VH-VL binders against o27280. Designs and how they scored, part 157

Target 1, 266 residues: o27280
Amino acid sequence: MDSMNVPEVLEIKRIVEESESVKTFIFSWDFRREVRPGQFVMVWDFRDEKPMSVSLIDPVRSEIGISIRRVGEFTDRVHGLSEGDLLGIRGPYGRGFELMGRDILLVGGGIGMAPLAALADEATARGMRVDALVAARTADELLFLDRLEAAGVNISTCTDDGSCGFKGFAHERLLTLEENHDMAAVCGPEPMMFQVMRILDERDVPAQLSLERYMKCAVGICGQCCLDDTGFRVCAEGPVFWSQELSRVREFGRYRRDPAGRRVPW
Short names: E, the ipSAE of ESMFold2; O, the ipSAE of OpenDDE; V2, 0.75 times the mean of E and O plus 0.25 times the DockQ between their complexes.

## First folded at step 7 (VH-VL)

Design j42 (framework fv_bamlanivimab)
Fold by ESMFold2-Fast, scan of step 7:
Structure j42 (fold): chain C 266 residues (1-266), chain A 121 residues (1-121), chain B 107 residues (1-107)
Amino acid sequence: as target 1 above (266 residues)
Amino acid sequence: QVQLVQSGAEVKKPGSSVKVSCKASGGTFSDYAISWVRQAPGQGLEWMGRIIPIFDTANYAQKFQGRVTITADKSTSTAYMELSSLRSEDTAVYYCARGTYDFGSGYMDVWGQGTAVTVSS
Amino acid sequence: DIQMTQSPSSLSASVGDRVTITCRASQSISSYLSWYQQKPGKAPKLLIYKASSLQSGVPSRFSGSGSGTDFTLTITSLQPEDFATYYCQQSYSTPWTFGQGTKVEIK
């Protein structure tokens, strides 16, 4: 709500190469500004500003990590940076995940594993049993497997092409997993999240889902970060929503908005 | 109501390729998976693979990996199945079918009329 | 891959008969099984999905039951248009796999 709207210029302390297309940028962080898994920051390269999920929260080392996938001009420039270079960081923003119960399921697709990796760290630190379903198109796009294993997470994988683990989509793999979790957290492409949510609803497992696509609306025109049916703003009320909240949103999983704000099928 | 209309019958020589089209009419297939299922004369049904346009990816049965390519053109609501290095064993009727995205995810509620592909010696 | 085995492979029946066809999966597939009807020269038609849900437009004489590994399709009063081949299909794990089919023939 307050002074977190002013960018702070931070030095890149370390860079971890997660895959050919994903890097995690690590910064020293003053934890008097609390950061929760599921929150995002605005990353500023002194030309453009883009929202990025926080993927590492380490109060012991006073560090945060931000994982960035290379998909366009901004992310190409950021990927070209080295340790010692500077970025502007503003935030954190948004509602983080809430942990409840003893057993949690994480379902992540591609870069959607980034906020879930931070959540896994917190859940395991609290003594929870964590099962993670990690989904991607190919084996090379599966993210954070070593980090999740080091944290003591029980990992299942699936790839669309069958190059690692179950051959198929996340929701198909989920049907083969045990049904006894106290909660779930889901992040990935909206069609994947919609299918996963339906299965979890049938199993009576409360789920929290992270809607990353609306984060870009937080820059310049806050009112555009809005879901048509409910008026939820991702920057203010999200990016994390309970499945009960998303069940009221007719366009979730079916439609997206183009740059002009028009409703377009996925 | 969605109808799937497939391209016409093909006669091909061994070693060639065939590309079968499947056009959705009366609606869009963007909200559905499109599977390809073949049936050799007098035999049962064999799933080859599918595409979900939303995921921009296709997955295939191991038997067909490297020989089959399934694509979709969202602008024309048309899915394609291309099978290369044709053999006599590939003689079959090839069906496209839409799958639903709901809880049961892999059942196919609308089918194309089928395309007969004959691979002659 | 999950193997689907139907029994019987064929049967002869008369109009008005009660017909049962069974389908067994090589491993548990929960309730993710569908039944299809195929008439000569035609594409398959979905009858039952999720083991027991009747597809819209399908006559109520068709019913499905079962879970895990054992499933049954029942036709309670066979009609002339029901002489066809019936296939079960699992949608629990890719690749989707079908049973070998059960041909229902005129007695």
Scores: ipSAE 0.006, ipTM 0.436, lowest interface PAE 14.1, mean pLDDT 83

Design j43 (framework fv_bamlanivimab)
Fold by ESMFold2-Fast, scan of step 7:
Structure j43 (fold): chain C 266 residues (1-266), chain A 121 residues (1-121), chain B 107 residues (1-107)
Amino acid sequence: as target 1 above (266 residues)
Amino acid sequence: QVQLVQSGAEVKKPGSSVKVSCKASGGTFSDYAISWVRQAPGQGLEWMGRIIPIFDTANYAQKFQGRVTITADKSTSTAYMELSSLRSEDTAVYYCARSTFDFGSGYMDVWGQGTAVTVSS
Amino acid sequence: DIQMTQSPSSLSASVGDRVTITCRASQSISSYLSWYQQKPGKAPKLLIYKASSLQSGVPSRFSGSGSGTDFTLTITSLQPEDFATYYCQQSYSTPWTFGQGTKVEIK
């Protein structure tokens, strides 16, 4: 194929319906191009290009999976595709998660479970104990529970409406959790991640957080994913950051940037 | 008060398969995982695997991987354990047991009465 | 797999005795340990979960303690209905594993 900045046209090998709004698209992948949990690719439907986290990394089957939530025109078109159809894939891009210690806590909200599902597979393959706190608004929006359970991951769920597991938000469930972990990985809505990070910092648990901010280019050339105090660019320095790095960023969890570069509340 | 009611005793020949059922009475499976645990005569307890019905997925102890299949029918609140390629050492009482599927919730608070499976020629 | 080893494998005791059973994990399991009681011909009954939490309906003479690799089940003032086999079980990592059991017999 070509450089990492040129899309490779790949055939959709299999499509998994994860929920009413989420599908995982599976492609054959040449693992001479290394991909790690926490990295993303640019998905091109021959009209528009969007960043998507890699949610499945399977060297045994020579496959990767990309999970896509239906939220707009691009994702609606991609959801309309069938097995055998073609998509352009550029990448992978960004920093992946790093694993350390014997046990890890995963905290995922909504589609944020996608990169964490890939991380769970790697952690279990390394013999780590994996606890996953999976959060969503309702039971129907909880993702990857079957895959996590099959991998031997210890699952706890929380839903805003109490339809599955703890009734409430991820950070509220975490406050009732007394077990300690060697590290944590967090991905989901930024306000959730901010509250979870504060609790983990208080408990002296090193955490990695994945920021899935919208971006117009994979290498951050447009500046859309710039953080304020440190000048971090999610697509270049991220999307995975240590909590120690993010604790110094005043806008994290409080503000985002609009296309004009102005601070707006979450 | 939920009870787990299992199917009756079975006598099977080597090489055959057995399918044991476990029905929740007085409740449903929605908030629980169902484990299968066996006990050979005079021996201790051995976990075989579990299913969380709402996730429609199971995981198994390596020793039983490829021979055991655990399934659930949510409409009847019934879990099943099928063990194939039976050997004489599979002679045991097979229990189903429930737990919640939260961190550290691998403790089993409600148990079925047990199903005796005897494998003999 | 995490190996669970109980001590002793059996013991003889009299009604009113204080009985202590120990359970050791081959690696740290935090507090993810449960204790079960099993009488001949019956299914196991949960006594203690999360190392030290007493299951509802279980008499207060039963208590659990420990964390990491070393755990104990204590029965104060043993009663006639307490003669049974006791099992520890870890839920730290699948597969769940049990100790070999400790039989508590009449002296």
Scores: ipSAE 0.527, ipTM 0.757, lowest interface PAE 2.3, mean pLDDT 86

Design j44 (framework fv_bamlanivimab)
Fold by ESMFold2-Fast, scan of step 7:
Structure j44 (fold): chain C 266 residues (1-266), chain A 121 residues (1-121), chain B 107 residues (1-107)
Amino acid sequence: as target 1 above (266 residues)
Amino acid sequence: QVQLVQSGAEVKKPGSSVKVSCKASGGTFSDYAISWVRQAPGQGLEWMGRIIPIFDTANYAQKFQGRVTITADKSTSTAYMELSSLRSEDTAVYYCARSTWDFGSGYMDVWGQGTAVTVSS
Amino acid sequence: DIQMTQSPSSLSASVGDRVTITCRASQSISSYLSWYQQKPGKAPKLLIYKASSLQSGVPSRFSGSGSGTDFTLTITSLQPEDFATYYCQQSYSTPWTFGQGTKVEIK
């Protein structure tokens, strides 16, 4: 469906509490509307509408899942909902991840693991070997470790405080990992993604990166999230970009923009 | 200094289930994965699956999916492997073994002594 | 599943001999290969991990080498306590898989 259409009102079938700050909302889905990992939907609580990445794609059960981190008024309201309550869903939108090769690396920070969890499911279903580096500030903020393990993914964890796995940042942990990957997919805070991209580039590993923060600006859809160097509109041409495409974007990993378009350093 | 101590030998009838225990002593139980590996008489080693208690999640070899259940009780530092719908070809020694679960470190450095399970009418 | 094939399946050797056992993976496993020793009636014991790293407490006469698909375990100057069955194991992709084993017998 068109991004201009009315949201479909769907019942929350199940809620999974991923952490104290993250919940996955599961809905019945008609897979005549194809959904791919890396795509997003617009979630409407009958007051505001926000873009959210799809974190579960399950054609066997006819379900999709949307993982939401509590970060403001909209997400606080949605977190207050229960099974049986209603939300409006439009989509899916955006360019999804592409899988290539036999061996892939996923690098996720915080809620950035949400679209990567869906990608991990597809990659393992295709018989690919999947390594995941899951990064967070603390052990309690590591997401989807249970799903990744059940799927047969090789897991590495990294926490800033050392409460689980490697003590340090994602890029520091990545330097200690095996270099034998055909591609990588990366999603998380932009400073983390920039550091990870640089290491993967030096290893000649093609990487796809998901720019979730730019999707928040795409509430108006047409022209609202343009990257300043290329003119990409995230909702139309992203949120997933190859590292080669992002290497031409001056602002990636360096600064963001406020509502007036002013540059704000990270 | 970590040791794994397994429950004693079992003799079971075809179609029944067996549940083998593996108790860890020393070290932090939840920081490790516990794998179950079996060995039929005169045969090699076969990995069945593992549990990572910190994730409360188990992963199984496809051959055993639907018949094997691996669980852990963190309060007693004990892992369990239950195998259902037993057949004579399930006669084997069953080992539990410890590894870290981090990428690239799935080698098993501490092993239980083994539990002989015999399936016969 | 990744298939692991060892060669030979058995060998006869004398104390003081150099013994070499090979292990072949059906696809590249980088360096994520381990070697185990198993004596009759006992659980396996880890000897080598990550293709070439010697496990703490294992004698230096044991060494491992290789990467990708082809790996070797070498025992220099075989000792009486080394007569055992040896297994390779990949930890590159689940399910973990073992070679069929190599029995090292006294001549």
Scores: ipSAE 0.336, ipTM 0.713, lowest interface PAE 4.1, mean pLDDT 87

Design j46 (framework fv_bamlanivimab)
Fold by ESMFold2-Fast, scan of step 7:
Structure j46 (fold): chain C 266 residues (1-266), chain A 121 residues (1-121), chain B 107 residues (1-107)
Amino acid sequence: as target 1 above (266 residues)
Amino acid sequence: QVQLVQSGAEVKKPGSSVKVSCKASGGTFSDYAISWVRQAPGQGLEWMGRIIPIFDTANYAQKFQGRVTITADKSTSTAYMELSSLRSEDTAVYYCARSTYDFGSGYFDYWGQGTAVTVSS
Amino acid sequence: DIQMTQSPSSLSASVGDRVTITCRASQSISSYLSWYQQKPGKAPKLLIYKASSLQSGVPSRFSGSGSGTDFTLTITSLQPEDFATYYCQQSYSTPWTFGQGTKVEIK
């Protein structure tokens, strides 16, 4: 077994185009290095490295998948790669999701569906009932609907513009859903996650939320790793947090931090 | 040194309830989950449920759902297991055991000494 | 619930023997299996976690292997203090479940 802290140069085995802006890169993986839903890897293009959530975990085929949205210079370069090209991968890192009970609700916004797609596969394999609320700005930004449906997941959709499913935001759609769940997992834009968390708290549904901004903190790259008002060391505890942890953080859903560490509103 | 110390043996009548305590010392109570595992005479180990004190969350094996309640008092570093509507089949040694609460980490590195509960008329 | 089945239910061995105990899960549990040792009148003691990781303070003659549904505990050069009952346990999905136990007795 290789050390998870040393990048392994892997060949891109397959690329799946999920949308105009999202691709899933599939690699052969040695499962002596365990990977769980909610964990991430560092992707290295031999110039820069960035944290990316694992979106596919397939021990039968010995494959992992990493879904990447095109948002800047690094991701633009990676999107320009082809099957057979090489990337450095190290990890996995961070705390993954924990499953409990018989019924789970997944609430994902945009690329936040990536780690939740891997979780859906595991939950359905365990015989859990899985309900997924998939949210995006427009219909063409809804991700993994075909994969979720093939797995037997009960899907609800919402789009800001009403182009697919409910017209509105994830938390507005959640208020129209009457199902109780033993737990929930949430990943997406922080303001969405905050609103969803509040509703789940009122319903006494324990929730785990995955915070993308803390993935760098989990590997020690970011100096802004401490949560306000809690004193938690997020690099030891993130990126997945229970809602009880986040309810005590004043900045969650209200502020983010710029490179200088200053609070800026969402 | 981490130590889990349980309350003493109990003899109960059918239909009553029992509440067993487990006091943790030597480690940070809030960093761990506490499970309850029982063992009937001459039988194997049976997990009943756990509590994660920092999250104020308990979950139970379905077999015990409705009859078992697991609680924790973080100020005294003590976990409790209450089993109601006792029947003779509940005669067993009850153990508390510590684990971390990360996925896949529900293995028990420290155990209490056990509490014998006998249910008879 | 995930069913854990151990084989054999009991075995007789001599000091210095190599002992193997197997554990089978009713569904894949990846590597999330632990092994415990229990002596009469005492609480179980953790030996191995995550299929193959040796717990601190446990002698190196104990080792674990396997993944998916099939797992093995091996004791090389059995010692007098190793005569006990051994249990496997899955920590993949709640409820956590144990095998029925394997009693290792003196031959």
Scores: ipSAE 0.006, ipTM 0.431, lowest interface PAE 13.9, mean pLDDT 84

Design j47 (framework fv_bamlanivimab; at its last look DockQ between E and O 0.82; V2 from the best seeds 0.00; counts 0 for: pae E 4.6 > 2)
Fold by ESMFold2, look of step 8:
Structure j47 (fold): chain C 266 residues (1-266), chain A 121 residues (1-121), chain B 107 residues (1-107)
Amino acid sequence: as target 1 above (266 residues)
Amino acid sequence: QVQLVQSGAEVKKPGSSVKVSCKASGGTFSDYAISWVRQAPGQGLEWMGRIIPLFDTANYAQKFQGRVTITADKSTSTAYMELSSLRSEDTAVYYCARSTYDFGSGYMDVWGQGTAVTVSS
Amino acid sequence: DIQMTQSPSSLSASVGDRVTITCRASQSISSYLSWYQQKPGKAPKLLIYKASSLQSGVPSRFSGSGSGTDFTLTITSLQPEDFATYYCQQSYSTPWTFGQGTKVEIK
């Protein structure tokens, strides 16, 4: 039997070491299959399959980049691969970010900066002003700063330990920044996104937030990525949601579900 | 308070290069960007680029991309601007200036004294 | 690149005069505009940032206004030390760019 959406086996063209724990894997890509910032792909290592952020979208070079943080068995195996090795890729899937206006704020925590880096590249190419608040626990974990600066993004950093930029959480730094934007795009740990969303809502800044949930099919038929209360499927109606859509979701910022579907606190 | 002190005037021949230094004192070198701005005789100000010492990352005006190199040495709190393939049109006073790299805070509030560079054939 | 156009290129004025210098951006730069004063042989000195915020130590006779594409520097009572060249600068996006300058001369 066949699968409706079978992974395409692609060669790793280049590997960029973004940090000690994050690598970007770059592949040739046929852009007749469009990719939008905020969409995701399912990466298959011939044993298991996980959703991963697209961090680089380069139609000129016919390349995409997928940034992967080392957090477990699957990502350990993928991090052990070399240029020339093969991975299966299904996608892209989901609803990406929509750009509006002239001035966009990006708020990213950790690996959450990956889809925002792709969005920043598109926004700057359109002549938009891009401000990015880049957050991590430590300076060594801040991602994509060189790339964002090269693209003309205006960066502010924060770290939990104060080793770079503002000492504290992203939402605490955001409270000290008084600039308004036409829209915001937010991606990172869900507790961070919840706090940031509240501030942006108070300021009447339209916000889009990228959620992570357990995924198996990625096309919306298995139900494992559904949000409580709404029936939204993160892989189909998301992973990017407007803040207004998320205000109807009781689980957002409060708990998540494991692969078995059990509620787990954040 | 921050002070920026630049290296002395230079006279160069066409086709050569010049490297101007900018020593910062009285502040935290990594808290801001160092920009380079030049001014030809009788002309206005022209931004050439900046470096953010914290990231060791430079951004250049396209006009200078490929022949300007801006670097920083955090251990000595010194920024450098090197301009290669000099032409007579590069005769100017070169300033370094500090600015923030945070959102929208690209104003230059502390300036070096300037370094005159003369390119004579 | 964002082009900045100042008007006038030069002007003559007397001590006590009200002087207005305008700066137009080739596209909206919101409020990301700074004004500088430069005297002959000296480095520029920041006067105004964020279009209207007065830099510390700058006399209150200097003020800035505007947003979007049109900005104004005003000196409400010109003093002898104010005869200089004035530049606007956008910091909305790199490359940061300056206006061509406005020379304020003694009549």
Scores: ipSAE 0.169, ipTM 0.645, lowest interface PAE 4.6, mean pLDDT 86
Fold by ESMFold2-Fast, scan of step 7:
Structure j47 (fold): chain C 266 residues (1-266), chain A 121 residues (1-121), chain B 107 residues (1-107)
Amino acid sequence: as target 1 above (266 residues)
Amino acid sequence: QVQLVQSGAEVKKPGSSVKVSCKASGGTFSDYAISWVRQAPGQGLEWMGRIIPLFDTANYAQKFQGRVTITADKSTSTAYMELSSLRSEDTAVYYCARSTYDFGSGYMDVWGQGTAVTVSS
Amino acid sequence: DIQMTQSPSSLSASVGDRVTITCRASQSISSYLSWYQQKPGKAPKLLIYKASSLQSGVPSRFSGSGSGTDFTLTITSLQPEDFATYYCQQSYSTPWTFGQGTKVEIK
């Protein structure tokens, strides 16, 4: 039935190819079950279930979109699906982004631009000014540029290899951009988010950061989303955290843990 | 220095379409956005839309959505504005203008000379 | 859409006069406002961007000020070549919109 904890089998209504490695799968959605930018759903291919951020929220068309990057066996199988095929979807889950102020900054790296694209749509619909710094390794990995431009977002890009826009990393590009913002939302590789957070803190811009590795904690699976902080309490509500919360976490942006609990630098 | 050179004047009948070109020289075409701004006789300026050639993405003022198409050809450093279903109210001088597209963008520092489009029957 | 209203719609001035033109936005646009000069038969020319930054090559007698909803263009010691129509433009959000223009005519 209709429950947050039971997968609903939905037909893939439309597939958008965002890049060679990323597709957005669009489903009809009943908005009696509200979805906010920054939340995720569990996607079930009838073999495995994985958390995926919601990248499109369209109440007018009664649709949601889920953007999936091809990185392994599960995502490879899902990428092989066609319009009309079925997937199990349950949710939404997690803490979404909070919009405040009038002028907001989005900083997205690779697939991290997906939840930020949904946030951009909501912010522009509210009449907010949205500046987006879209970062990727190469031009082919820059996502949602056409969607963001169509929404009226001011776009700056950077690529590691210089194939589109500024040559360099997101934080290096951000240092050359001096516009003031009331808040920021950041999603991408953890080292990128850490560097960006440092700059935003220096500029006194409150930031919200989305950490994919903590999505399981939001659905009540404890032990796989613990921060290396105080030693006896293990629960954090994610995937979205304020920068003030993350600045107190020694682990963030510096190392992760392998299955044995050992520190592995980024 | 970047210069924008537009195609020549056009006289069109109602219901037809017009396609105006804007060729950039003396700079890096893909580093900037190209906007189209029109001005009816004796009237003010009206922004129609822009294209960012680097991304091949365009954004249009709602008033022109469905009738205007803005494109760019990076190999020739040329932007185009095509306006369909022409009406007498579309009689105007059409300008292309470049701007940065980054944060704080939206000011247009280099303008084409303008293309007069007259719609009459 | 953000509405931009200029005042006055026209004014008459003499060489050497101080001229001020105001522009009001229907909502706050922070400092994302530009001023343009247009002479008959010619394309507009950028004078001021980001409310108060003088465009390279523009004489220092032109200055801009303001933030939020209220903006001013000032021309100190008006010159013969300054008789033209002036437009403000917001770039806070698309569609970008212009004021209706202020015509500065010789007295």
Scores: ipSAE 0.642, ipTM 0.817, lowest interface PAE 1.8, mean pLDDT 87
Fold by OpenDDE, look of step 8:
Structure j47 (fold): chain C 266 residues (1-266), chain A 121 residues (1-121), chain B 107 residues (1-107)
Amino acid sequence: as target 1 above (266 residues)
Amino acid sequence: QVQLVQSGAEVKKPGSSVKVSCKASGGTFSDYAISWVRQAPGQGLEWMGRIIPLFDTANYAQKFQGRVTITADKSTSTAYMELSSLRSEDTAVYYCARSTYDFGSGYMDVWGQGTAVTVSS
Amino acid sequence: DIQMTQSPSSLSASVGDRVTITCRASQSISSYLSWYQQKPGKAPKLLIYKASSLQSGVPSRFSGSGSGTDFTLTITSLQPEDFATYYCQQSYSTPWTFGQGTKVEIK
């Protein structure tokens, strides 16, 4: 077995409270092991293991960050940890985002902003203009605004309740924006991504979208994260897909499979 | 009519700090960003940084990073610029200016009257 | 940082003249370019935004053109109140930067 598939036990260096429900756990990282925005790692709390996106990549400080939203038992345990505690990390896995052009649009919803925040850092470091549409249910759930502004990202916000910025969904806000971009990166609730992709396709903006599926092995063996009709494995061929690839995926924006393999609607 | 009114002229010693205020009236403070731009005597314009009061987030030019702090009080519709470790080269007129913060923005359509800051021994 | 270079640094003109000021960016800034007018002892005044959009209240004798790296401010018929210093400014990426200015003086 590849050494990259063995969890490395790492100490939590810092914890950043992003919101009431989201924390970023920062670890020392050996950058001889390359990591790209859009890739994920498997986080092991010595009881269970879950895939998490990398939200911070800092070669200068030799650190990575993993942002985790509190949504269940596993994440509840992880959120109970403190600086100095240990977690198992294996990876990174999957296909990350590819940057192209000069102007990039980021569209993120909720925790979906995690990989996009990392991408924003890379893009700005390359001298790209970055526009970020940050969506959330409420103002207090908007993520990474400080990081993005500090990096020089142009921010537009939308909230379901109108508590900050545009009142409505990301795709609705996008329709009101007239600026052109060379490419787009999208991550968030799949219904949001589905609608955003349609708009971007109509505008002939190349788009990459990061999918979330139940992943068990992360190495393309178990097939738990296979997408219907295509056979795409989200952990291997993804999680980042081009819009053209997703156009072939029947289930995209419609349903997913749960741990038992059953179809569940979004 | 939207107006930005800045605090009065300042005379400071080297090594000290100055804090300039910029009060907005006649519009919605939270819909815009506030930038600070300075102009040394007989020189051009230099962008220092920007704050988005709605997010309470700021961005600074690298030249001033660590020495400038831009803040905003939404309750009073007032933005502040504090510059520390003042030097003679910091002698300038400091302007606050309003812009949108959304995509395609960056033009400053409303300016304060300016605040003269003189740094001398 | 993106450098903005204006040309010329100064010019002399008469009332009624056509005046053209150019601004070049060190890299493409698309249309994220603004023009300002500044008179002595006064704050800058926005004239043009997004390269070619005339700010409300600005006389129609002012116009802007260009995209990418090269931009132009044109005053079709110079008026007495137009003698001032003009600045271009890019907002493509932070830090925002200004040209060095063009002083329009009376001949």
Scores: ipSAE 0.871, ipTM 0.930, lowest interface PAE 0.7, mean pLDDT 95
ESMFold2 (binder alone), look of step 8: mean pLDDT 92; pTM 0.946

